# Miniprotein binders against q9bqp7: the designs that were tried, part 135

Target 1, 240 residues: q9bqp7
Amino acid sequence: VPQNWFPIFNPERSDKPNASDPSVPLKIPLQRNVIPSVTRVLQQTMTKQQVFLLERWKQRMILELGEDGFKEYTSNVFLQGKRFHEALESILSPQETLKERDENLLKSGYIESVQHILKDVSGVRALESAVQHETLNYIGLLDCVAEYQGKLCVIDWKTSEKPKPFIQSTFDNPLQVVAYMGAMNHDTNYSFQVQCGLIVVAYKDGSPAHPHFMDAELCSQYWTKWLLRLEEYTEKKKNQ

## First folded at step 10 (miniprotein)

Design yb14
Fold by ESMFold2-Fast, scan of step 10:
Structure yb14 (fold): chain B 240 residues (1-240), chain A 94 residues (1-94)
Amino acid sequence: as target 1 above (240 residues)
Amino acid sequence: SREELWERIFELIEKGDKEEALRLLREYIEKYPDNPLALFIVADLLYDMGRPEEARKVLERAKELAKKTGDPELIEYVEWLERLIERLLEELKK
């Protein structure tokens, strides 16, 4: 899939607020259908390197924890990530009250980790919202669209027990962000343009989260790579 | 190209052609000596092939390079393989 036929940015849209923008962040529900999700495409097109490292990680964890311990560990990691996202949605939603927020979620190390990032986040336009690229036929559920340090970003919240100081250590996270961005920019449910991304890696022990900002040029570079992964997924689907 | 050689190495690993994978990995490392993952894969294959002494030496190099490049996830894999090698070496002492 040529990038010039399917650009990430929509020339008919602006990143500036206008009268049609809702005062309440958008939350379009994700509907079950046969159209592949961003996460499904990425999972089905992992590189041999990514598969190798994931297999080695699983072997290591099973060796340390046993099979039952590994299952419990992975279940707990999933649950903690889910609760972290729920807490962030609550914190960033102008309609939520302190009375309605889960106090236990607000006390987590992950929430402590992101406090300094949240100080630079404003103008929230979408939270836990579905996106669909109608032409490229993929869907996704993005975490957040908001201004970070004055720039409108697709923001993706990640949890990690180990520090990730470099964007290259986040593997497919940049692809996920630009896939959501391209979909949103061409989704009729949205009227604005997003040109920047932000990956925030939060830590369980409350250590300061690492923000990985992606400007428009970097987003365009990762968009090309996402299109290749999407094409690979489509070819694999045809041959099965 | 670098990418073609890298992909071919993993194809050989998947097929179980470990000796040929090692040969291509040596060629890759000679041309691109700054990749700690390549050294880790060499150590991993050597361990799988019952060559733990050689694996230990290569893994030490992988660990040093990974620390320089700031790759904490790879350090975790290195430490895992290090423990496996140490256990095998202790069994062989007996």
Scores: ipSAE 0.219, ipTM 0.631, lowest interface PAE 2.9, mean pLDDT 81

Design yb15
Fold by ESMFold2-Fast, scan of step 10:
Structure yb15 (fold): chain B 240 residues (1-240), chain A 94 residues (1-94)
Amino acid sequence: as target 1 above (240 residues)
Amino acid sequence: SREELWERIFELIEKGDKEEALRLLREYIEKYPDNPLALFIVADLLYDMGRPEEARKVLERAKELAKKTGDPLLIEYVELLERLIERLLEELKK
């Protein structure tokens, strides 16, 4: 159990649309500051098991591809991930038309992979938007908040290249989602409540993306684990 | 506890005591036989130790369990290690 428990959900908020809600998705810019990001907290508190598996994966990949091949692979994965997120933001933004989109971004196998998921996504409320938890003192940049199959979710888009996914992205993805959720639910820039998460893993070859839906109970379970990681980060920071 | 056993195993791997790490991993697998990740780590260690015949046998079991659980990421990791094991086996036959 965490020493400093704090609830993920805000009892003063509703998941129902409010008439005062913006007609366009929120996109609050991430401000540079000394407050740690969700991704930094998770990276700095990886278990020895997670570190071991990541290092083993890296070594096996280098053995298969060579050092230059691995460097090229990681650079390409980063760039494709960036383009994938840009394309999704464009697709989900009601302010953009088909003519305004870069059609080259829409031709990606990753975009083909998520088409069946996108058909179930509606009511977009936030895109590439900053969240801050003032009480727990962390920040993040979430991908998307929208209804998935009628339920308001924090949606996190992930890319995976068969057969070579990044293991670190898999291990902490649920923690990342609930950290954003808890921050947003207590951030004064937002008025609504999110109780569900969705991790969508898209594939380079266009194979159907895998949706990992997280209901309120599962989110609460991962929230407890996130609080433990945050406490570990804070303790390590004080001891430096 | 499970967490303490994992910490012990990784400590042994870090110190280069791979044989003792394998012994503890096999003990873990006897208690938790349906864990495909533990089997994968055994295969990975055996490969690293130059024991590809043994690695292949353990990895086949890990692969079957991973397919039953439907973990696509672990399946992809298994396939990567499978290719590396096959390459090493071919080299050793020379």
Scores: ipSAE 0.182, ipTM 0.601, lowest interface PAE 3.6, mean pLDDT 81

Design yb16
Fold by ESMFold2-Fast, scan of step 10:
Structure yb16 (fold): chain B 240 residues (1-240), chain A 94 residues (1-94)
Amino acid sequence: as target 1 above (240 residues)
Amino acid sequence: SREELWERIFELIEKGDKEEALRLLREYIEKYPDNPLALFIVADLLYDMGRPEEARKVLERAKELAKKTGDPMLIEYVELLERLIERLLEELKK
């Protein structure tokens, strides 16, 4: 158990929208500062198993594709992910000009993959928005906060190329989601409460995306693990 | 402890003591039979050591267990290694 344990949910908040909230989804820009990001904390506290598997995957991919082929593959995966996120932001945003600019990406296999998930998504409250935990002092940039099948969720969109997956943060994806959730629930820039998470893995060939729904109890379990990772990160920084 | 055992296994792999790493991994699997990561690492080492038929057998067990746990990342690692093993086996037929 972490020594500096804090609750993931804020008892002073509701999952209902405030009447004074803006009509458009919130998009608070991420500020560069000395406060660690969720991604950095997770990268700096990977297990030896995670590091080993990532290194072996890189070796195997280089064996399959060659060094130049691996560089091209990695670049393409990054670009595809970026475009997928931009297309989703466009689809979920009420702004027409943004939707028009991204129209070429709206026909991708990844977007086809998530169509059945998107039909169950409504009530978007935040898109590509910065969060900061005021007490635990970490920041992040979350993809989306919206209702999925009637439940307000932090939604994380992932792309995967079967058989060549985007694996960089797969081990820690549930931790990333709950870290954003806990931060948002305690960030004064937001007024609502999120208690559920959703990880959506989209496929390049258009095969149906895999949704991984995380209820409040599961989120609480991963939150404890996230607090342990944050504690490990803090201890490593003290010893530098 | 389990953590110390993993550290020892990775140290052996780094040093190139792959047979000893396999021995400790097999001990680990006997004690913790529901860990698909350990099975995957065994298959990966066997492939690296030029033993693709043995690697294939172990990888099938890793694949079944990974599907049961619902770990999509590990399933994708398994599928990559599966393709490499099949390529090597086809080359050895020639």
Scores: ipSAE 0.338, ipTM 0.727, lowest interface PAE 2.6, mean pLDDT 82

Design yb17
Fold by ESMFold2-Fast, scan of step 10:
Structure yb17 (fold): chain B 240 residues (1-240), chain A 94 residues (1-94)
Amino acid sequence: as target 1 above (240 residues)
Amino acid sequence: SREELWERIFELIEKGDKEEALRLLREYIEKYPDNPLALFIVADLLYDMGRPEEARKVLERAKELAKKTGDPFLIEYVELLERLIERLLEELKK
């Protein structure tokens, strides 16, 4: 159990939109400061097992591709992911005009991969939007908040070259999703409550994306694990 | 305990004490035979130690156990290590 437990859900909020809510998806800019991001906390509190696997993968890839080849590979993976997120933001924003650049992004295998998921996504409330947990003092940049099959979700879009049919194969992604959820639920820039998560793993070859839906109970379980990682981060920072 | 033994193994790996890490990994596997990651780590250490034929045999066991237990997160690491082991085995033939 975490020493400083805090609830993921805010009893003062509902998942229903208010008449005063903006008609366009929110996009709060991320302001850089000394407050740690979700990704930083997770990276700095990796288990010895995760650190070992990441370092071995890096060493092995460098042996296979060379140092320059590895840098190119990593840059290409990053660029593909960035373009995928840009395409999704364009598709899901009702006020975006389709430009020639956006048309080219829509032709990727990753976008083909998520088509069947997108059919079930509606009621977009936030896109590429900053969240801050005012009490627990962390920040993040979430991909999307929208209804998936009628349930309001924090949606995280992932790209993968290989199948990820189980949620445990997505590593820390569930922790990232619930961290954003808890922050948004307690961030004064937002008025609604999110209780569900969705991790969508898209594939380069266009094969159908795997959706990993997280109900409120599963989100609560991962939230406890996120609180432990945040506590570890805070303790490590003090002990430097 | 299981967690203490697991933590000690990674401490030894980080220190570079690969032989002692292998000894404790084999002890771990005997007590907890359902963890394909432990077999993967054995194969990875054997590869690092210049023992690719032993590494290949253990990695095949890791792969089969991962299939049986539904532990797919290791597939990327297994395939990468497989390619490197085969490359090293070809170099050693020369």
Scores: ipSAE 0.307, ipTM 0.708, lowest interface PAE 2.9, mean pLDDT 83

Design yb18
Fold by ESMFold2-Fast, scan of step 10:
Structure yb18 (fold): chain B 240 residues (1-240), chain A 94 residues (1-94)
Amino acid sequence: as target 1 above (240 residues)
Amino acid sequence: SREELWERIFELIEKGDKEEALRLLREYIEKYPDNPLALFIVADLLYDMGRPEEARKVLERAKELAKKTGDPYLIEYVELLERLIERLLEELKK
């Protein structure tokens, strides 16, 4: 149980659109400061199991590909992910010029993979936007906030070379989503409430992406786990 | 407890006491047979110890259980180790 519990949802906010909602998606820039990011908190509080698997994977990949081959592989994975996010931001942006900017990005296997998901996405409210939890003191940069099948969601886009149909297999991805959600719900730069999450895993070969929807109850369960990770991070920093 | 036994296994692996880690992993698997990660760690340690034939047998079991429980994350690690084991087995023929 977390010692310093705080609610994920803000009782003063609504998930329904109102007249004050911006007509253009918000894109608040991430400010550099001493406050830790969601990814830093999760990175520094990995379980011994997660650390073991990551280190073994690195060692085994280096054995298979060599040092230079491993460097090229990790660089390519990073670049593919970056380009996928850029393409999605362009597609979901109301700017027509950006949507046609790079045909190769828009025609990638990953973009083909998510087409059926994108048909159910509307009412985009934020893209590549910074969030800060002023009370719990953490920051993050979320991918997207939009309605998925009529539900306002924090949406996190992931790339994978193999299908990942089970949410529990994506390690800390659900924790990232709820951490962004809790921050946004209490960030004065935003006026709306998000109660749902969506993790979309896209595939390089164009196979249909797997959507992992998180309702309010599931988000609340993962929020408790995120608070424990944040508490562990804070305690470790206090003892340095 | 399950958590205490799991923690001690990783402590032994970190210290390089692979034989004792294998002993505790066997005890863990007997009590908790539905964890494909435990089988994967056994195979990984056997590979490190130069016992690829034993590693292959355990890894096949890990792969079957991972597919059954729907852990595609672990399946990627399993397939990587599988390729390395087969490469080592081919080298030992020469």
Scores: ipSAE 0.419, ipTM 0.778, lowest interface PAE 2.3, mean pLDDT 83

Design yb19
Fold by ESMFold2-Fast, scan of step 10:
Structure yb19 (fold): chain B 240 residues (1-240), chain A 94 residues (1-94)
Amino acid sequence: as target 1 above (240 residues)
Amino acid sequence: SREELWERIFELIEKGDKEEALRLLREYIEKYPDNPLALFIVADLLYDMGRPEEARKVLERAKELAKKTGDPWLIEYVELLERLIERLLEELKK
């Protein structure tokens, strides 16, 4: 159990939009550099098991590709992920703001992979938007908040290259999603409540993306684990 | 107890006593069946030791737990190990 427990959901908020709510998705820039980010907290509190497996993976990749090949691989994966997120932001924006920017971004295998998921996505409320938990003092930058199959979700988009693993993914993607959710639910820049999460894994070859839906119960379970990681981070900072 | 057991397991791996590490890992899994990371470590060690048939059996259980967690990195890591194990099994067939 965490020492400083705080609820993930805000009982004062509804998941249904009001008539006065903005029709354009929110995009609040990330500004604070003193308050820890979700990704920093998670990276600084990895278990010995996670560190061991990550080291094994790196060793095997270097043996197969060489050190220069490994560097090229990691750079390529990063760039592909960046382009995928830019394309999704363009597609989900009500304005065709980024569609004219690069037609190649919109015709990638990753975008083909997510088409069946996108058909079930509507009511976009936030894109590439900053969240801050004012009480627990952490920040994050979420990908998307939208309705998936009628349920308002924090949506996290991931890319995967088969046979090679996605190196930007961690053991902690569900924790990342619920951390953003809890922050948004208590962030004064937002007026609605999110109770569900969705992690979407898109494939380079265009094969159908895999959705990992997280209902309110599952989100509550991961929220408790996130609070423990945040507590561990805070203690580790005090003890150097 | 969990922490002490993990410390001893990693100490054995560093020392090169992989068989003893596997014995303790199996004991850990029996007591804490909800932790998929222990299964991944067992599969990785078995593969490294040239025991791909045993690694494959452990990895199937790890694969089911990885899908249940919804963590795409765990799913990708399991698929990577599965490919490496199947390649080794095919080579040993020769």
Scores: ipSAE 0.353, ipTM 0.748, lowest interface PAE 2.1, mean pLDDT 81

Design yb2
Fold by ESMFold2-Fast, scan of step 10:
Structure yb2 (fold): chain B 240 residues (1-240), chain A 94 residues (1-94)
Amino acid sequence: as target 1 above (240 residues)
Amino acid sequence: SREELWERIFELIEKGDKEEALRLLREYIEKYPDNPLALFIVADLLYDMGRPEEARKVLERAKELAKKTGDPELIEYVELYERLIERLLEELKK
């Protein structure tokens, strides 16, 4: 799919707030349908290199921890990530509360890790919200849309624990962010435009999170790569 | 081409032809010397083939280049292998 037929940015939209914008962050629920999710597309189009590295990591981790130890490790990583996202949603929205009432997670190393980044986050417009690209027919659930240092961004919160979990591929994080961005910019449930991305990697030990800012030019470059992955997915699905 | 050689290496790894994969990886590294991932794959194959001392030496080179290229994901894989190689070498002492 040529990039010029499906631009990431919508010329009919502005990144500036207007009177019709909601005063409360949007939270559109994800609808079940046959349309593929961003994560599904990325998982189904991993390169041979990515598949090799993830499979070897899994095998080596099982060798180090044992089968049960590996299962416990991956379950723990998944649970910590889920709780981290729930804590951030609660912190960034006065209308939402932590579902699990876990006070220890509000003061966890991950939350401590992101404090410096959160000081630069304001003007939250969407939290844990569904996006759909009407024309390209894919869906996603984004973490957050807010201003980071004055720039409206799709923000994706990541946890990092050595070694990285098999379930989550960090190689595709920029593609995930721009896929959400392009979908939101063409989704009728939203009225504004996002042109920047931010990937925040939080650490369990509370060491300062690393922000990876993506300007409009970088987002456009990754958008081209996302379109290639989406085309590959569509072709593979057609062949089944 | 670079992509054809890279693809062929993974085909050989998938077939389990580890010695031939190592031979092509050495050719790849000669042509493209500053790829830390290629060095890591050499170390992985050597470890898998029961050659941990050789694997350790190549892994040290992979880690050094990964730090220079700013590839933190690869460094995490390297650190996992460092632990596994150390354990294997300690077991061999017993």
Scores: ipSAE 0.467, ipTM 0.811, lowest interface PAE 1.7, mean pLDDT 82

Design yb20
Fold by ESMFold2-Fast, scan of step 10:
Structure yb20 (fold): chain B 240 residues (1-240), chain A 94 residues (1-94)
Amino acid sequence: as target 1 above (240 residues)
Amino acid sequence: SREELWERIFELIEKGDKEEALRLLREYIEKYPDNPLALFIVADLLYDMGRPEEARKVLERAKELAKKTGDPQLIEYVELLERLIERLLEELKK
């Protein structure tokens, strides 16, 4: 029920790869802009339930760990996530220099967790790359675009301490994935069409990661929800 | 409606009207007994209000239902609150 609907897929684009496509994955840098990012839109349009749970979790963690302990915990979680993404970019990049520099980052439990997923990933087309939807006016930085079990996907890598076996357990992650997908499909810096998504939840203890595959139909359903969140963000920005 | 009642509960919590929020939560739970999150929120509010014995009882119900419905994220929240309730109860014994 978005008021101004726009398609996630671009009818002018083909799923067929061009022979002239770069053999090296694209990595377009994110430029600072007044245009909102996907993560900011989602953060500013959380449901009252999500806001309540996040705020209470924060308050309860501070009570358990103390202010300094909580700060250390959150810094640690952030650093682990950053290192996991850097390791994955290194593993999936064809460049020799990056692989040598990041060798020590490859020894985490998170990397062990995703091994069975990585064996099914090939044909990497973009890594840590900026996307912009010129018509809908939002930007993002996606983790990876590659083939997963033969299907071209926007892939989002997540770390978690607790199991997330159902896609519903990943909150706004599906919205984030389709937002990147819709932007990439309409971004002039890219020539291909992506119709599928993949959320991979990796675990610190090396337990097998949970892959949440999103086919074109499911992506279309989440795209409608993303459009609603984007409209809500636009209205809130006007009425601050 | 279910959605209107649920939104009203969070509005009351945000406003700080914890007693009224608890009243509506109890009404919600009576009508929709399959939501472990509602039980968790009751326990969380009771803890905030300095009623840890009551919070513990409701939280046990929330934990049982969360395990049955397969909500691992909620189980994580339940376990955190469970530890804090135990700490508070130990402190109050002193």
Scores: ipSAE 0.518, ipTM 0.835, lowest interface PAE 1.7, mean pLDDT 85

Design yb21
Fold by ESMFold2-Fast, scan of step 10:
Order: sequence, then C-alpha cells, then structure tokens
Structure yb21 (fold): chain B 240 residues (1-240), chain A 94 residues (1-94)
Amino acid sequence: as target 1 above (240 residues)
Amino acid sequence: SREELWERIFELIEKGDKEEALRLLREYIEKYPDNPLALFIVADLLYDMGRPEEARKVLERAKELAKKTGDPDLIEYVELLERLIERLLEELKK
C-alpha cells in the first residue's frame, strides 16, 4: 500500500478551532462489528522478535512470581492503568465531578508523575472517543485529543514501572497513535485535523513522566509503518 | 542477508534447536556488533539450557551494551533474567 494513496492528513481539514466546534470534548462511543481495531491489527502482526520477547517475559515472570503471583501482577497492572485513564478523563473533562473513587485515583504516583505535563495541556477536543478510518476500514478508541504546548495532538497515556526515556522503547505505541490520528482525520464524526502525537509515559513512583512528542514528519514516517502492518493483517485474514 | 539470518535464529529457537540458534547468534554478533538484544538472547538460551554461569557473563555484557545504546526496555528484561540466574546459582550452592 503506497502511502500517497492513503495519506495520514486530510487536506480538506484545519487544526484551528472554529465557531461551530463544540465547547465540550467529544466522546463518541465505540460501536463494535467485524471491522478490526488498531489493537487487534497490531497484536495479529507482531514480528517473530516481538513474539519471542513477550513469551520469554511471561515465562520468566511466572518463574519469579508463580502462576498465581503472575495473574495478580498482570491484574494489578491492568487495574492501575484503567484507574489512571479514568482519573485523567475526569481531570481533563469540564463536565466531570470527582467522585470518591476518582478522588482516590488522584492520589496515585502515576497522577503525580504527569502533573508537569498536564500544565501544558489545554483545548481538549476529544476524550475516550471512538475513531474509524472510512476508507481503510479499521477502528480505535483514543485517549485524548488536546493542545500540548500549543500543538493539537493525539495524546496516549501510558503507565510504566520503569523509566522509558527513548521513543523506541514504547514498542508499538507510535503506530497506535498515528493509526488513531489517520482514522480521526478521515472520520465524519470529527471536523478538525490532528498532525501531531504525544506519548506520555507515567511512572508508579511519581518520578516525572516522559513526554515523547511526534511532529508531523515523524507521524508520517510511522504512518507508513502502520500501513504495512494493516496490509499484513489484511493478507493474513484473506488467507484464513 | 542480515534480516534472513535474524529470522532464521528465531525459527530455530521456536523449533527448540537451541544449540544451532547459539551458533547462528555467534555468527550474527561477529558480523553485526553493538546489538545488545542478540547478546541478551544468548544469555536467555544459556539459562534455559542449564548453563547459568555462562549466561551471567554474557548477560553482563548485554547489560553494558544496552546502557550504551539506550535500550531501557531491554534493561528491564535483563534485570529479570539476572535475578533468576542468581537464584539458580544460589540453589546450586546448596
């Protein structure tokens, strides 16, 4: 798939706010059908290296923690991530009122970790919102679309036990961000254009989160790689 | 090619042919130095094969190279394997 036939950016759209834009962030519900999600595409097209590392990590963690300990660890990681995303949605939504659960979530080290990033986030346009690429036929659920340091970004919030100072350490996260971006830019439920991405890695101990900013050029580079993964997924599906 | 050799190594690991995988990994490392992941895979295979002292030495090299190349995700995996190797070595003393 030539990248010039399926561009990430939509020339008919602007990233500037207009008077018809809603004052409240969009939250389009995810409607599931046979159309694949970004997560499914990426999971089904892992490289042999990625598969090897994931399987070894699982085996080694089970050896260290035991099967029950591993299940508890993975459940805890999932729950902490879910709570972190819920807290961020609450913080960034002008219509949210903090509840007892949300108040407890705001005390986490992960929320302390992102405080300095949140100071640079404004103009929230979408939160926990579904996107669909009308031409390429894939769907996703993005975390946030907002201005970061004056640039409109697809923002993806990640939790980590250890520091990740290099963008290459975020695995498929850049592909996930650009897949959401391309979908949103071609989704009729949205009227604006996003050209930048931001991956924010928050740490459990409250140490400062690392922002990995992706400008338009970097997003275009990762978009090409995403298109290759999507093509691989489509080929595998046809052969099954 | 480099890519073909790399893919072949993983195929051998998946088939359980660890000795052949180690041989190809040595060839790969000689031709393409400065890949901490290749050293890590050697250490991981040696651990799996019940050779923890050899695994420990290679893993230390992998750790130092990972720090130089800036691969923190690999360092997390290195530290996990390091703890398991030390546990095994302690058990072997008893």
Scores: ipSAE 0.545, ipTM 0.852, lowest interface PAE 1.6, mean pLDDT 84

Design yb22
Fold by ESMFold2-Fast, scan of step 10:
Structure yb22 (fold): chain B 240 residues (1-240), chain A 94 residues (1-94)
Amino acid sequence: as target 1 above (240 residues)
Amino acid sequence: SREELWERIFELIEKGDKEEALRLLREYIEKYPDNPLALFIVADLLYDMGRPEEARKVLERAKELAKKTGDPELILYVELLERLIERLLEELKK
């Protein structure tokens, strides 16, 4: 159990829409700060097992592709992920004009992969929006907050060239989602409550994306694990 | 304990003491046979040490166990190492 335990859900907030909620999705810009980001905390608290696997993957990919080939591969993966997120933000944003959309972004295999998920997404409340946990002192940039099949979710869009049918195969993605959720639930820039998460893994070949839904109970379980990672990060930083 | 032995193995790998790491990994696998990652690490070290035929045999065991335990991420690493082992084996034939 974490020593500085804090609840993920805010009892003073509701997941139901109210009259003061903005009609357009929120997009709070990320302010550069000395406060650590969710991704920084997770990167600095990787297990020796995770570090070993990532380092070996990198070394083996370089052996397979060459240094230039590896650099091109990683740049392409990064670019494809960026374009996928930009396309999703455009699709889900009511403020985006059709003339400003890149039609080529909308025709990628990743967008084809996610179509059946998108038809179940509505009531978008935030897109590419910054969150800060005011008490636990961490920040993040979440992809999307919207209703998925009637449940308000923090939604994280992932790209993959390989199927990932199990949630445990997404590394620290569940921790990332609940970290954003806990931050948003305690961030004064937001007025609503999120209790569910959704990790969507989209495939390059257009194969149907895998949705990994996280109910309130599962989110609470991963929240405890996130608090342990945050505690580990804080302890390591103090002992430097 | 299991955790102490696991930590010692990674310390040896980080220091580059591959033979001693392999010895402790064999001890670990005898006591804890359900960890496909341990078999993968053995195969990976054998490949690094220029022993691809031994690496191939251990890696096949790792793949079978990973499928049984539902570890699709590890299967991705296994398949990458499989391709590199086959490439090395072809080069050694020449």
Scores: ipSAE 0.396, ipTM 0.764, lowest interface PAE 2.2, mean pLDDT 84

Design yb23
Fold by ESMFold2-Fast, scan of step 10:
Structure yb23 (fold): chain B 240 residues (1-240), chain A 94 residues (1-94)
Amino acid sequence: as target 1 above (240 residues)
Amino acid sequence: SREELWERIFELIEKGDKEEALRLLREYIEKYPDNPLALFIVADLLYDMGRPEEARKVLERAKELAKKTGDPELIMYVELLERLIERLLEELKK
């Protein structure tokens, strides 16, 4: 249990449309400052097991590919992920024109992979948008907030070379999603309540993406774990 | 406790005491035989210590258990180490 508990949901908010809601998705720019990001908190509080696995993976990949090959591999993985997110933002943005789309990105295996998920996505409220939890002092940049099968979700798009059919195979991704959710629910730049999460793992070969839906109860469970990671981060900084 | 033993194993690995880490890993596996990650760590340490034949045998067990328990992330690590072990064994034959 965390020492300093704070609720993930805001009882003063609703997931219903407000008359003041914008007609286009929100895109608040992320401003870097001394407040830690969700990704920094998670990176600084990895378990010894996570650290070991990542360090060994890096060492073994360098042995297999060479240092230059490893740099090329990681750069390509990063670039593919970036292009996938850019394509999704374009597809989900109501202002996007067909002429402005990158046809090569739209034809990628990753985009083919998510087609069945996208058919169930509507009511986009935010895209590539900054969130800040003023009380808990952290920031983040979320991918998407939209309705998935009628439920308003924080949606996180992931690319993978291997199938990830189980939510436990998404590492800290559930913590990342609920951290963004809790921040958005208490961020004055937003007026609505999000209670659900969705992690979508897309595959390069076009195999159907795996959606990992997180209902309110599951989000609450991961929120408690996120609070513990945030507390660990804060204590580590205090002891410096 | 299980968690204390698990943390102690990683502490030994961080300190470079691989033989003691292997001893505690064997103790851990005897008590908790359903953890494919423990078998993977044994194989990884054996490979790192220049014992690829032993690493191969343990890694095969890790792979089988990981598939049974549905740990696809661990399977990615297993397959990478599998390729490196096979490469090393082939190089040793030359």
Scores: ipSAE 0.533, ipTM 0.845, lowest interface PAE 1.7, mean pLDDT 84

